# VH-VL binders against q8ixk2r445to577: the designs that were tried, part 388

Target 1, 133 residues: q8ixk2r445to577
Amino acid sequence: FFGMLQNKGLTDYCFDYNPPDENQIVGHQVILYLCHGMGQNQFFEYTSQKEIRYNTHQPEGCIAVEAGMDTLIMHLCEETAPENQKFILQEDGSLFHEQSKKCVQAARKESSDSFVPLLRDCTNSDHQKWFFK
Key: E = the ipSAE of ESMFold2; O = the ipSAE of OpenDDE; V2 = 0.75 times the mean of E and O plus 0.25 times the DockQ between their complexes.

## First folded at step 21 (VH-VL)

Design ss7 (framework fv_cosibelimab; at its last look DockQ between E and O 0.78; V2 from the best seeds 0.74)
Fold by OpenDDE, look of step 21:
Structure ss7 (fold): chain C 133 residues (1-133), chain A 121 residues (1-121), chain B 112 residues (1-112)
Amino acid sequence: as target 1 above (133 residues)
Amino acid sequence: EVQLVQSGAEVKKPGSSVKVSCKASGGTFSRWAISWVRQAPGQGLEWMGVIIPKFGTANYAQKFQGRVTITADESTSTAYMELSSLRSEDTAVYYCAKSRYYGRSGYFDYWGQGTLVTVSS
Amino acid sequence: NFMLTQPHSVSESPGKTVTISCTRSSGSIAYHYVQWYQQRPGSAPTTVIYEDNQRPSGVPDRFSGSIDSSSNSASLTISGLKTEDEADYYCQSYDHSTKGWVFGGGTKLTVL
């Protein structure tokens, strides 16, 4: 699966990534923004290694969850996907993080009008449902 | 250092077409979006459209839809803007501009030197 | 879609402070970043402010950006005005509806 990773509950919002340095693409937080369908900063891939890859250039970035955090941070993809980079995109649309045993939820950023994907306890909320488009 | 170098000035007749090139260097072309912005004499900046070369996706301002075509060649790191059915009102300096991000945080961090296109009978 | 409205011209003496406004016709100015570009006569535009208040490398700190939600406007402020600051200034913002960018009409700054 590849393309825009769009949220069901937060209508018309997609995974989005904007590193401050185009030559240093890791270490920053993945956000949500209105889907534009143009690729680039909203193009992601779910791989057989259970990675969510930011599919731009080599080296490729993969979404990871750092210890003690609930945010999604871009790391480098590895030959063998580390445990903190493994996700299960389930049939019901939920995006499950194996290591934390939590689901990715579209959420409002604190004290902001912006939105971000955050790890939360798994529910049946549409804000935890995702699909590629 | 990133540079955008555009093709030279053009003089065209009404009804004809013009194709302006924008060659990029000093960075990774395929990471960028390339927009075209024009400026008529004594007037302001007007966004025409954008292409994301890596994906081949393009979007145009409504005013120019059907008359402008923006393309890119990754192998040569060159973007192109073709404007057809030229009229005198199309006389302007045309700029290519680079942006690394497509969306609300996107901005044009580098510009070409501009290409004057003169449309006259 | 939306429009960005700027004053046609502003003028001030060297060493003084000048402010150029950019008013958004619809949508929240607080949610949609505003960029500012400087264009000197006979030259291509250059970025002086991005994301409301960020300065690119090489842009002096005399240049600053701000937003005012109450008036739904952004402002470019130039302190310690220099002769070299004489130029046209354009604000710009992304239109998520059209998936394009919109420029203000531009403001001609004259240093007296």
Scores: ipSAE 0.896, ipTM 0.952, lowest interface PAE 0.6, mean pLDDT 96
Fold by ESMFold2, look of step 21:
Structure ss7 (fold): chain C 133 residues (1-133), chain A 121 residues (1-121), chain B 112 residues (1-112)
Amino acid sequence: as target 1 above (133 residues)
Amino acid sequence: EVQLVQSGAEVKKPGSSVKVSCKASGGTFSRWAISWVRQAPGQGLEWMGVIIPKFGTANYAQKFQGRVTITADESTSTAYMELSSLRSEDTAVYYCAKSRYYGRSGYFDYWGQGTLVTVSS
Amino acid sequence: NFMLTQPHSVSESPGKTVTISCTRSSGSIAYHYVQWYQQRPGSAPTTVIYEDNQRPSGVPDRFSGSIDSSSNSASLTISGLKTEDEADYYCQSYDHSTKGWVFGGGTKLTVL
């Protein structure tokens, strides 16, 4: 799959990545923002290795969750996907992080109007359902 | 260093068209969002539209929809803005500008020098 | 879809502080970053603030940006005003309804 990774429950919101330096993509958090369809920072690829790749820039990034954390952070992709970079996009739309046994959920980052994807206990919430456009 | 160099000034008659070029250097042109912004004499800045060369996707402000075409040539790292059916009100300086990202974090970090287009009878 | 309203002009003496407002007519200003551009006569605009309150390299720290959610506005503040700060200033933000950008009407800053 390639395109915008959109949330079912938080309608019209997509994975979005805006590292402060476009040439140094590692170590920043993925956010959610209104889907625009123009490409660049909202286009991701779901690979046969179960990676979510940010590959519209070089070098390519792969979304990871660091041990003990619940935030989705950009790492460099590797030849063989590390365990913390593997996500299973289920038929029902859930996005399961295999290492942590948790699901990706759209959440409000704080008391603000900002939204982020976070790992949470898996539920049937539409905020845990994702699809590519 | 990123640079955007625009084509020279143009004098046009009403009803004609103009095509302004914006040649980019110092970065990865295909991934940028290249916008066109105009400024009539003594007036403010007005966003006209954008292209992302890698995807060929363009989006236009409603005011210019149907009269403006924005294109890009990746082989020459050049974006173009063509404005048709020119009127005297289209007399303005036309800028190209680039942004790293589209949407929330899209700001114009580099601007071309501007191209004066004069439309007179 | 929305408008960004700025005062037409502001003036202040050297050494003082000036604030230029930018009020969004609909939708929350906090959802989308606000940028500020400076334009001197005969020149292309340059960025002085991006992403609400960030300064590009080379912009002095006397330039600052802020967001006030209660008034749905952004502000550009210039402290220690210098005569070279005399310019037009534009705010800008993303309009999701058109998937494009909107500029404010511009503010002419005059330094006595």
Scores: ipSAE 0.561, ipTM 0.846, lowest interface PAE 1.9, mean pLDDT 91
ESMFold2 (binder alone), look of step 21: mean pLDDT 92; pTM 0.946

Design ss8 (framework fv_cosibelimab; at its last look DockQ between E and O 0.80; V2 from the best seeds 0.79)
Fold by OpenDDE, look of step 21:
Structure ss8 (fold): chain C 133 residues (1-133), chain A 121 residues (1-121), chain B 112 residues (1-112)
Amino acid sequence: as target 1 above (133 residues)
Amino acid sequence: EVQLVQSGAEVKKPGSSVKVSCKASGGTFSRWAISWVRQAPGQGLEWMGVIIPYFGTANYAQKFQGRVTITADESTSTAYMELSSLRSEDTAVYYCAKSRYYGRSGYFDYWGQGTLVTVSS
Amino acid sequence: NFMLTQPHSVSESPGKTVTISCTRSSGSIAYHYVQWYQQRPGSAPTTVIYEDKQRPSGVPDRFSGSIDSSSNSASLTISGLKTEDEADYYCQSYDHSTKGWVFGGGTKLTVL
């Protein structure tokens, strides 16, 4: 699966990534923003290794969850996907992080009008439902 | 350092077409979006459209829909803007502009030097 | 769709402070980043402010950006005005409905 990773509950919002340095793409937080369908910063791929890869440029970035964090951070993809980069996109649309045993939820950023994907306890909320488009 | 170098000035007749090029260097062209912005004499900046070369996706301002075509060649790191059915009102300096991000945080961090297109009978 | 409205012109003496406003007609100015571009006569535009208040490398700290949610406007402030600051200034913002960018009408800054 590839393309825009869009949230069901937070209508018209997609995974979005904007590193401050285009030549250093790792280490920053994945956010949510209105879907534009143009690719680039909103193009992701769910791989057979259970990775969520950002774009297709080398070196490729993969979404990871760092220890003690509930945010999604861009790391480099590895030959063998590390445990903190493994997600299960289930048939019901839930995006499950294996290591933390939590689900990715569209949430409002604290003290902000912006939105981010955060790890939360798994529920049946549409804000935890995702699909590629 | 990133540079955008545009093709030279053009003089065109009404009803004809013009194709302006924008060659990029000093960075990773495939990561960028290239927009075209024009400026009529003594007037302000007007966004025309954008292309993301890597994905081949393009979007145009409504005003220019059906009359402008923006393309890109990744092998030469060159973007193109073709404007057809030219009229006198199309006389302007046309700029290409680079942005690394598409969306709310997107801004044009580098600009071409501009290409004057003069449309006159 | 929205429009960005700027004053047509502003003027001030060297060493003084000048402010250029950019008012958004619809949508929240606080949620949609505003950029500012400087264009000197006969030259291409250059970025002086991005994401409301960030300065690119090489832009002096005399240039600053701010947002006023109450008036739904952005402002470019230039302190310690220099002759070289004489230029046209344009604000810009992304339009998610059209998936394009919108420029303000531009402001001509004259250094007296």
Scores: ipSAE 0.890, ipTM 0.951, lowest interface PAE 0.6, mean pLDDT 96
Fold by ESMFold2, look of step 21:
Structure ss8 (fold): chain C 133 residues (1-133), chain A 121 residues (1-121), chain B 112 residues (1-112)
Amino acid sequence: as target 1 above (133 residues)
Amino acid sequence: EVQLVQSGAEVKKPGSSVKVSCKASGGTFSRWAISWVRQAPGQGLEWMGVIIPYFGTANYAQKFQGRVTITADESTSTAYMELSSLRSEDTAVYYCAKSRYYGRSGYFDYWGQGTLVTVSS
Amino acid sequence: NFMLTQPHSVSESPGKTVTISCTRSSGSIAYHYVQWYQQRPGSAPTTVIYEDKQRPSGVPDRFSGSIDSSSNSASLTISGLKTEDEADYYCQSYDHSTKGWVFGGGTKLTVL
């Protein structure tokens, strides 16, 4: 799958990546923003290795969750996907992080009006349902 | 260093078309969002439209829809803006500009030098 | 579809402080970042503020940006005014309804 990774519950919001320097993509948090449909900073690929890959940059980025954290951070992709970069996009739309056994949820960033994807205990909430378009 | 270099000034007659080029260097042109912005004499800036070459996506301001075509040639790292059915109010300086991101965080961080298009008989 | 409204002109003496407003006609100004551009006569615009309050490298810290949600406006503040600051200034923001960009009408700053 590839394209806009959209949230079902937070309608018209997509994974969005805006590092302070477009050429230094490692180590910044993925956010959610209104879907624009133009590709670029909202274009992601879901691979056979269960990666969520950011292909707009070379070398390519892969979304990861660092141990003990709940935020989705950009790392460089590796030939074999590390466990912290593996997400299962299930048939019901849930996006399951294998290592943590948690699901990706659209959430309001604390103390702001911004939205981010965060790991949470898995539920049936539409805020934990995702699809590519 | 990112640089955008535009083609030279043009004088056109009403009813004709103009095609302005914008050659990019210093980065990954194909993945950039390249917009065109015009400015009539003594007037403000008007966004005309955008192309993102790698994704094959383009979008045009409603005012120019049907008269503007924005294209790109990835092999030469060059974007083009063509404006048809020219009239005197199209006399303006036309800029290309690169935005860092589309949507929330985008801003035009690099601008071409501008291309004066004069529409007169 | 929204407009960004700026005063047509402002003036102030060297060394003083000026503030240029940018009011969004509909939708919240806080949902989308505001950029500010400076344009001297005969030159391309250059960015002085991006993402509401960030300065590009090389822009002096006497340029600052702010957002006021209650008036639905952004402001560019220039302190310690210098004659070289005399220029036109434009605010800009994203319009999600069109997936495009909107510029304010521009403000002519005169340093006298």
Scores: ipSAE 0.675, ipTM 0.882, lowest interface PAE 1.3, mean pLDDT 91
ESMFold2 (binder alone), look of step 21: mean pLDDT 93; pTM 0.947

Design ss9 (framework fv_cosibelimab; at its last fold request DockQ between E and O 0.86; V2 from the best seeds 0.80)
Fold by OpenDDE, fold request of step 22:
Structure ss9 (fold): chain C 133 residues (1-133), chain A 121 residues (1-121), chain B 112 residues (1-112)
Amino acid sequence: as target 1 above (133 residues)
Amino acid sequence: EVQLVQSGAEVKKPGSSVKVSCKASGGTFSRWAISWVRQAPGQGLEWMGVIIPFFGTANYAQKFQGRVTITADESTSTAYMELSSLRSEDTAVYYCAKSRYYGRSGVFDYWGQGTLVTVSS
Amino acid sequence: NFMLTQPHSVSESPGKTVTISCTRSSGSIAYHYVQWYQQRPGSAPTTVIYEDNQRPSGVPDRFSGSIDSSSNSASLTISGLKTEDEADYYCQSYDHSTKGWVFGGGTKLTVL
């Protein structure tokens, strides 16, 4: 699966990644923003290694969850996907993080009108449903 | 340093077409979005359209739909803007501009030097 | 669709502070970043502010950007005005309805 990773509950919002330095694509948080469908900063791929890869440029970035965090941070992809980069995109649309045993949920950022994907206890909420478009 | 270098000035007859080029250097062309913005004499900036070369995706302002075509050649790091059915109102300086991201973070951080296109009978 | 409205012109003496406004007709000015471009006579535009209040490298700290949600406006402020600041200034923001960008009408800044 590849393209925009769009949320079902938060209509018209997609994974979005805009690192401050375009030449340093790791270390920053993945956010949610309105889906533009043009690729680039909203283009992601779900791989056979259960990674969510950002874009297709080298070096490739993979979404990771750092210890003690509930945010999604971009790391470099590795030849063998580390445990903190493994996700299961379920048939029902839920995005399950294996290591934390939590689901990715579209959520409002604290004290902001912005939205971010956060790890939360798994529910049947449409805000935890995702699909590629 | 990133640099966008555009083709030279054009003089065209009404009804004809013009194709302006924008060659990029000093960075990774395929990572960028290239927009075209024009400015009529004494007027403001007007966004015309955009292309993301790597993905081959393009989008145009409604005003120019069907009349403008934006293309890109990754092998030469060059973007092109072709405007057809030219009219006198198309007389303007045409700029290419790069943005590292699409959407709200689509700042045009580098601009070409501009290409004057004059449409006259 | 939306429009970005700027004053046609502003003027001020050297050393003073000037502010240029950019008002969005619909949608949240605060949610969609605003960029500012400077265009000196006979030259291409250059970026002076991006993402509301960020300065590119090489842009003096005399230039600053801000957002006012109550008026749905962005502002470019230039302190310690210099003759070289005389230029046209344009605001810009993303239009999701068209998946494109919209420019303000531009503001001519004259240094008296």
Scores: ipSAE 0.918, ipTM 0.959, lowest interface PAE 0.5, mean pLDDT 96
Fold by ESMFold2, look of step 21:
Structure ss9 (fold): chain C 133 residues (1-133), chain A 121 residues (1-121), chain B 112 residues (1-112)
Amino acid sequence: as target 1 above (133 residues)
Amino acid sequence: EVQLVQSGAEVKKPGSSVKVSCKASGGTFSRWAISWVRQAPGQGLEWMGVIIPFFGTANYAQKFQGRVTITADESTSTAYMELSSLRSEDTAVYYCAKSRYYGRSGVFDYWGQGTLVTVSS
Amino acid sequence: NFMLTQPHSVSESPGKTVTISCTRSSGSIAYHYVQWYQQRPGSAPTTVIYEDNQRPSGVPDRFSGSIDSSSNSASLTISGLKTEDEADYYCQSYDHSTKGWVFGGGTKLTVL
């Protein structure tokens, strides 16, 4: 799968990546923003290694969750996907993080109009359902 | 250092077309969002459209839809803007600009020097 | 689809402070970042503020940006005005309905 990674519950919102320096992609949080359909900072690929890849930059980025954290952070991809970079996009649309045993949920950033994807206990909420377009 | 260098000034007759070039250097052109912005004499800035070569995506401001075509040649790292059916009110300086990101944080952080297009009868 | 409205002109004396407003006609100004560009006669625009309140490298810290959600406006503030600050200033923001960008009408700053 590839393209815009959209949330079912938070309608018209996509994974979006805007690091402070466009040439230094490592270590910043992935956010959610209105889907624009132009590619670039909203273009992601889901690989056979269960990675969510950011292909707009070379070398490529892979979304990770560091141990004990709930935020989705950009790391560099590796030849063999590390456990913290593995997500299962299930048939029901849930996005399961294998290492933590949690699901990615669309969430409002504290007292803000902005949204971010965060790890939460898995539920049937549409805010935990994702699809590529 | 990112640089955007545009083609030289043009004088055109009404009803003709103009094609302005924007040669990019200092980065990975194919992944950039290159916009075109014009400014008529004594007037403000007006966004015309954008191309992102790697993704093959383009978007045009409604005002120019049907008259503007924005293309790119990745082998030469050059973007082009062609405006057809020229009228005297199309007399303007035409800029290319690289935005940082599309959408929310799309600052135009690099600009070409501008290309004056004069449409005179 | 919205407009960004700026005063047509402002003026102030060297050493003083000026504030240029940018009012969004519909939708919240706080939801989409506002950029500010300076343009001197005969030159391409240059960024003085991006993402509401961030300064690019090389822009003096006397330039600052802010957002006021209650008036649905952004402001560019220039303190310690210098004659070199005479220029046109444009705000800009993303329009999701067209998936393109909107510029304000521009403000001519005169430093007397």
Scores: ipSAE 0.679, ipTM 0.884, lowest interface PAE 1.4, mean pLDDT 92
ESMFold2 (binder alone), look of step 21: mean pLDDT 92; pTM 0.946
OpenDDE, look of step 21: ipSAE 0.901; ipTM 0.953
ESMFold2, fold request of step 22: ipSAE 0.630, 0.524, 0.595; ipTM 0.875, 0.849, 0.864
ESMFold2 (binder alone), fold request of step 22: mean pLDDT 93, 92, 92; pTM 0.947, 0.947, 0.946
OpenDDE, fold request of step 22: ipSAE 0.917, 0.918; ipTM 0.958, 0.959

Design tt1 (framework fv_axatilimab; at its last fold request DockQ between E and O 0.93; V2 from the best seeds 0.83)
Fold by ESMFold2, fold request of step 22:
Structure tt1 (fold): chain C 133 residues (1-133), chain A 120 residues (1-120), chain B 107 residues (1-107)
Amino acid sequence: as target 1 above (133 residues)
Amino acid sequence: EVTLKESGPALVKPTQTLTLTCTFSGFSLSTFGMGVGWIRQPPGKALEWLAHIYWEDEKYYNPSLKNRLTISKDTSKNQVVLTMTNMDPVDTATYYCAHKLYPGRAFDIWGQGTMVTVSS
Amino acid sequence: DIQMTQSPSSLSASVGDRVTITCLASQRIYSYLAWYQQKPGKAPKLLIYGASRLQSGVPSRFSGSGSGTDYTLTISSLQPEDFATYYCQQHDSYPWTFGGGTKVEIK
């Protein structure tokens, strides 16, 4: 799948990556922002290795969650996907993080007027359902 | 048909505590994404953000007011309450409450405002 | 605190003119930027959110643009009902701050 990754319960918000330094794409948090499809900030690929790739530039970025954390951050992609970069996009739209056994949910970022994807205990909430457009 | 209306005293003496109530309809502040903010405008001057409360019951304040502000909600009454302590004549302004649909959006529906005068 | 500098503070224009109002943020605000219109004695009305998104019911002659620190509200052909004061507002960082306003008057 390739396109804008949207939330079922939060209409018109997409995964968005806009690092403060465009020359340093590693280590910043993925957010949810109004879908627009401009500037290459909102295009992601779900790969056969179960990666969510930010692949509009080189080196390519892959979304990861570090052990014990709940935030989705950008790492460099590797030839073989590390376990912390593997997500299962299930048929019902849930986005399951294999290593942590948690699901990606839309939530408000602490101390911010921004939505972000965060890991939470899996539920059947539409805020944990995702699709590409 | 989202509506908000501010209510409270029109006149407050210096040092007193102001309590303003925002009564709204057409939404619930328990609904995912919803928020209500307070903004004031001194006569002839620019707008100033005071406080915001999210559906999660998380609250944020303008630090320029030095902990004088408290915001709270009562979802059963569809109300948000702002309390401002130690009022001073410089706090004379029109006070607005306003609706915000989601984080990342803006204040899309405002109350009519209530004028509060602080004088002896 | 993020300072929002609006320019100009006032302007005079004729019906049919293109009007441009600028807001400069003291640091990058990532398009968490809104524009409001306020007529005398009335509450502000939202025109633009997300820097460029037109609020429902707002005429298409209003448009927003910009990124980083520089943001612009444009009225492509000024109408009699557009004479008002306009405010920008950032909500990227607390405290949320408004610009000083731009009063648009009939020439």
Scores: ipSAE 0.685, ipTM 0.894, lowest interface PAE 1.2, mean pLDDT 92
Fold by OpenDDE, fold request of step 22:
Structure tt1 (fold): chain C 133 residues (1-133), chain A 120 residues (1-120), chain B 107 residues (1-107)
Amino acid sequence: as target 1 above (133 residues)
Amino acid sequence: EVTLKESGPALVKPTQTLTLTCTFSGFSLSTFGMGVGWIRQPPGKALEWLAHIYWEDEKYYNPSLKNRLTISKDTSKNQVVLTMTNMDPVDTATYYCAHKLYPGRAFDIWGQGTMVTVSS
Amino acid sequence: DIQMTQSPSSLSASVGDRVTITCLASQRIYSYLAWYQQKPGKAPKLLIYGASRLQSGVPSRFSGSGSGTDYTLTISSLQPEDFATYYCQQHDSYPWTFGGGTKVEIK
């Protein structure tokens, strides 16, 4: 699966990654933003290694969850996907993080008028369901 | 259809507290993502954001108003209330409440506004 | 605070003209930018959100563009009903701030 990763519970919000420096793409938080057709910042791939890969840049980035965190941070992809980069995109649209045993949910960013994907306890909420567009 | 309507006194004396109520329909502030903000506009001048409240009861204020503002919601009544203390003639303006669908979106639906004059 | 410098403050134009209004943010606002239209005695009306997304029901002659600190509202062909005051607004960071407004008057 590849393309824009859109939230089911929201109207027109997609995974978005726009690092301040295009030459250094790791270490920043993945956010949610209005889905747009430009593709550069919103193109992701779900791989056979269960990665959410940001492959519009070289070297490629993979979404990871750091220890003790609930945010999605961009790391470099590795030949063998580390445990903190493994997600299960389930048939019902839920995006499950294996290591934390939590689901990716759309939530408001603290002190900000913006949405971000955060790890939360898994529910049946459409705000935890995602699909590639 | 989303609608909002401001209500409150048209005239306030200096140093008094202004209380405005925004009554809305077509949405609920218990719904994920919803927000209501207050914006004012002095006659012939630009718009100024005052405060915002989200569905989770998180509140934000314009610091230029020196902590004179309090925003609250009553979800059961579909109302948002704004209080502004120590009113001054400079606070004379049309006050609007407005709906925001989601964080990251703009104010898409506005009330008609209510004119508030501060005078002795 | 993020200051929104809107230009010009006013302009005169004729029906059919291409009109361009600019807002410059004092810092990057990452497309958290909206444009509103306001007519005398009326509440503002949302035209554009997310810098370039046309609000439902707004004519296609309105468009928004820009990124970083520089944003533009364009009216491709000014219509009689477009004579009004326009405002930009950022909501990237609190406090949310508006531009000073641009009054579009008939020439």
Scores: ipSAE 0.905, ipTM 0.958, lowest interface PAE 0.5, mean pLDDT 96
ESMFold2, look of step 21: ipSAE 0.658; ipTM 0.884
ESMFold2 (binder alone), look of step 21: mean pLDDT 93; pTM 0.951
OpenDDE, look of step 21: ipSAE 0.879; ipTM 0.949
ESMFold2, fold request of step 22: ipSAE 0.024, 0.683; ipTM 0.629, 0.894
ESMFold2 (binder alone), fold request of step 22: mean pLDDT 93, 93, 93; pTM 0.949, 0.950, 0.949
OpenDDE, fold request of step 22: ipSAE 0.875, 0.053; ipTM 0.948, 0.737

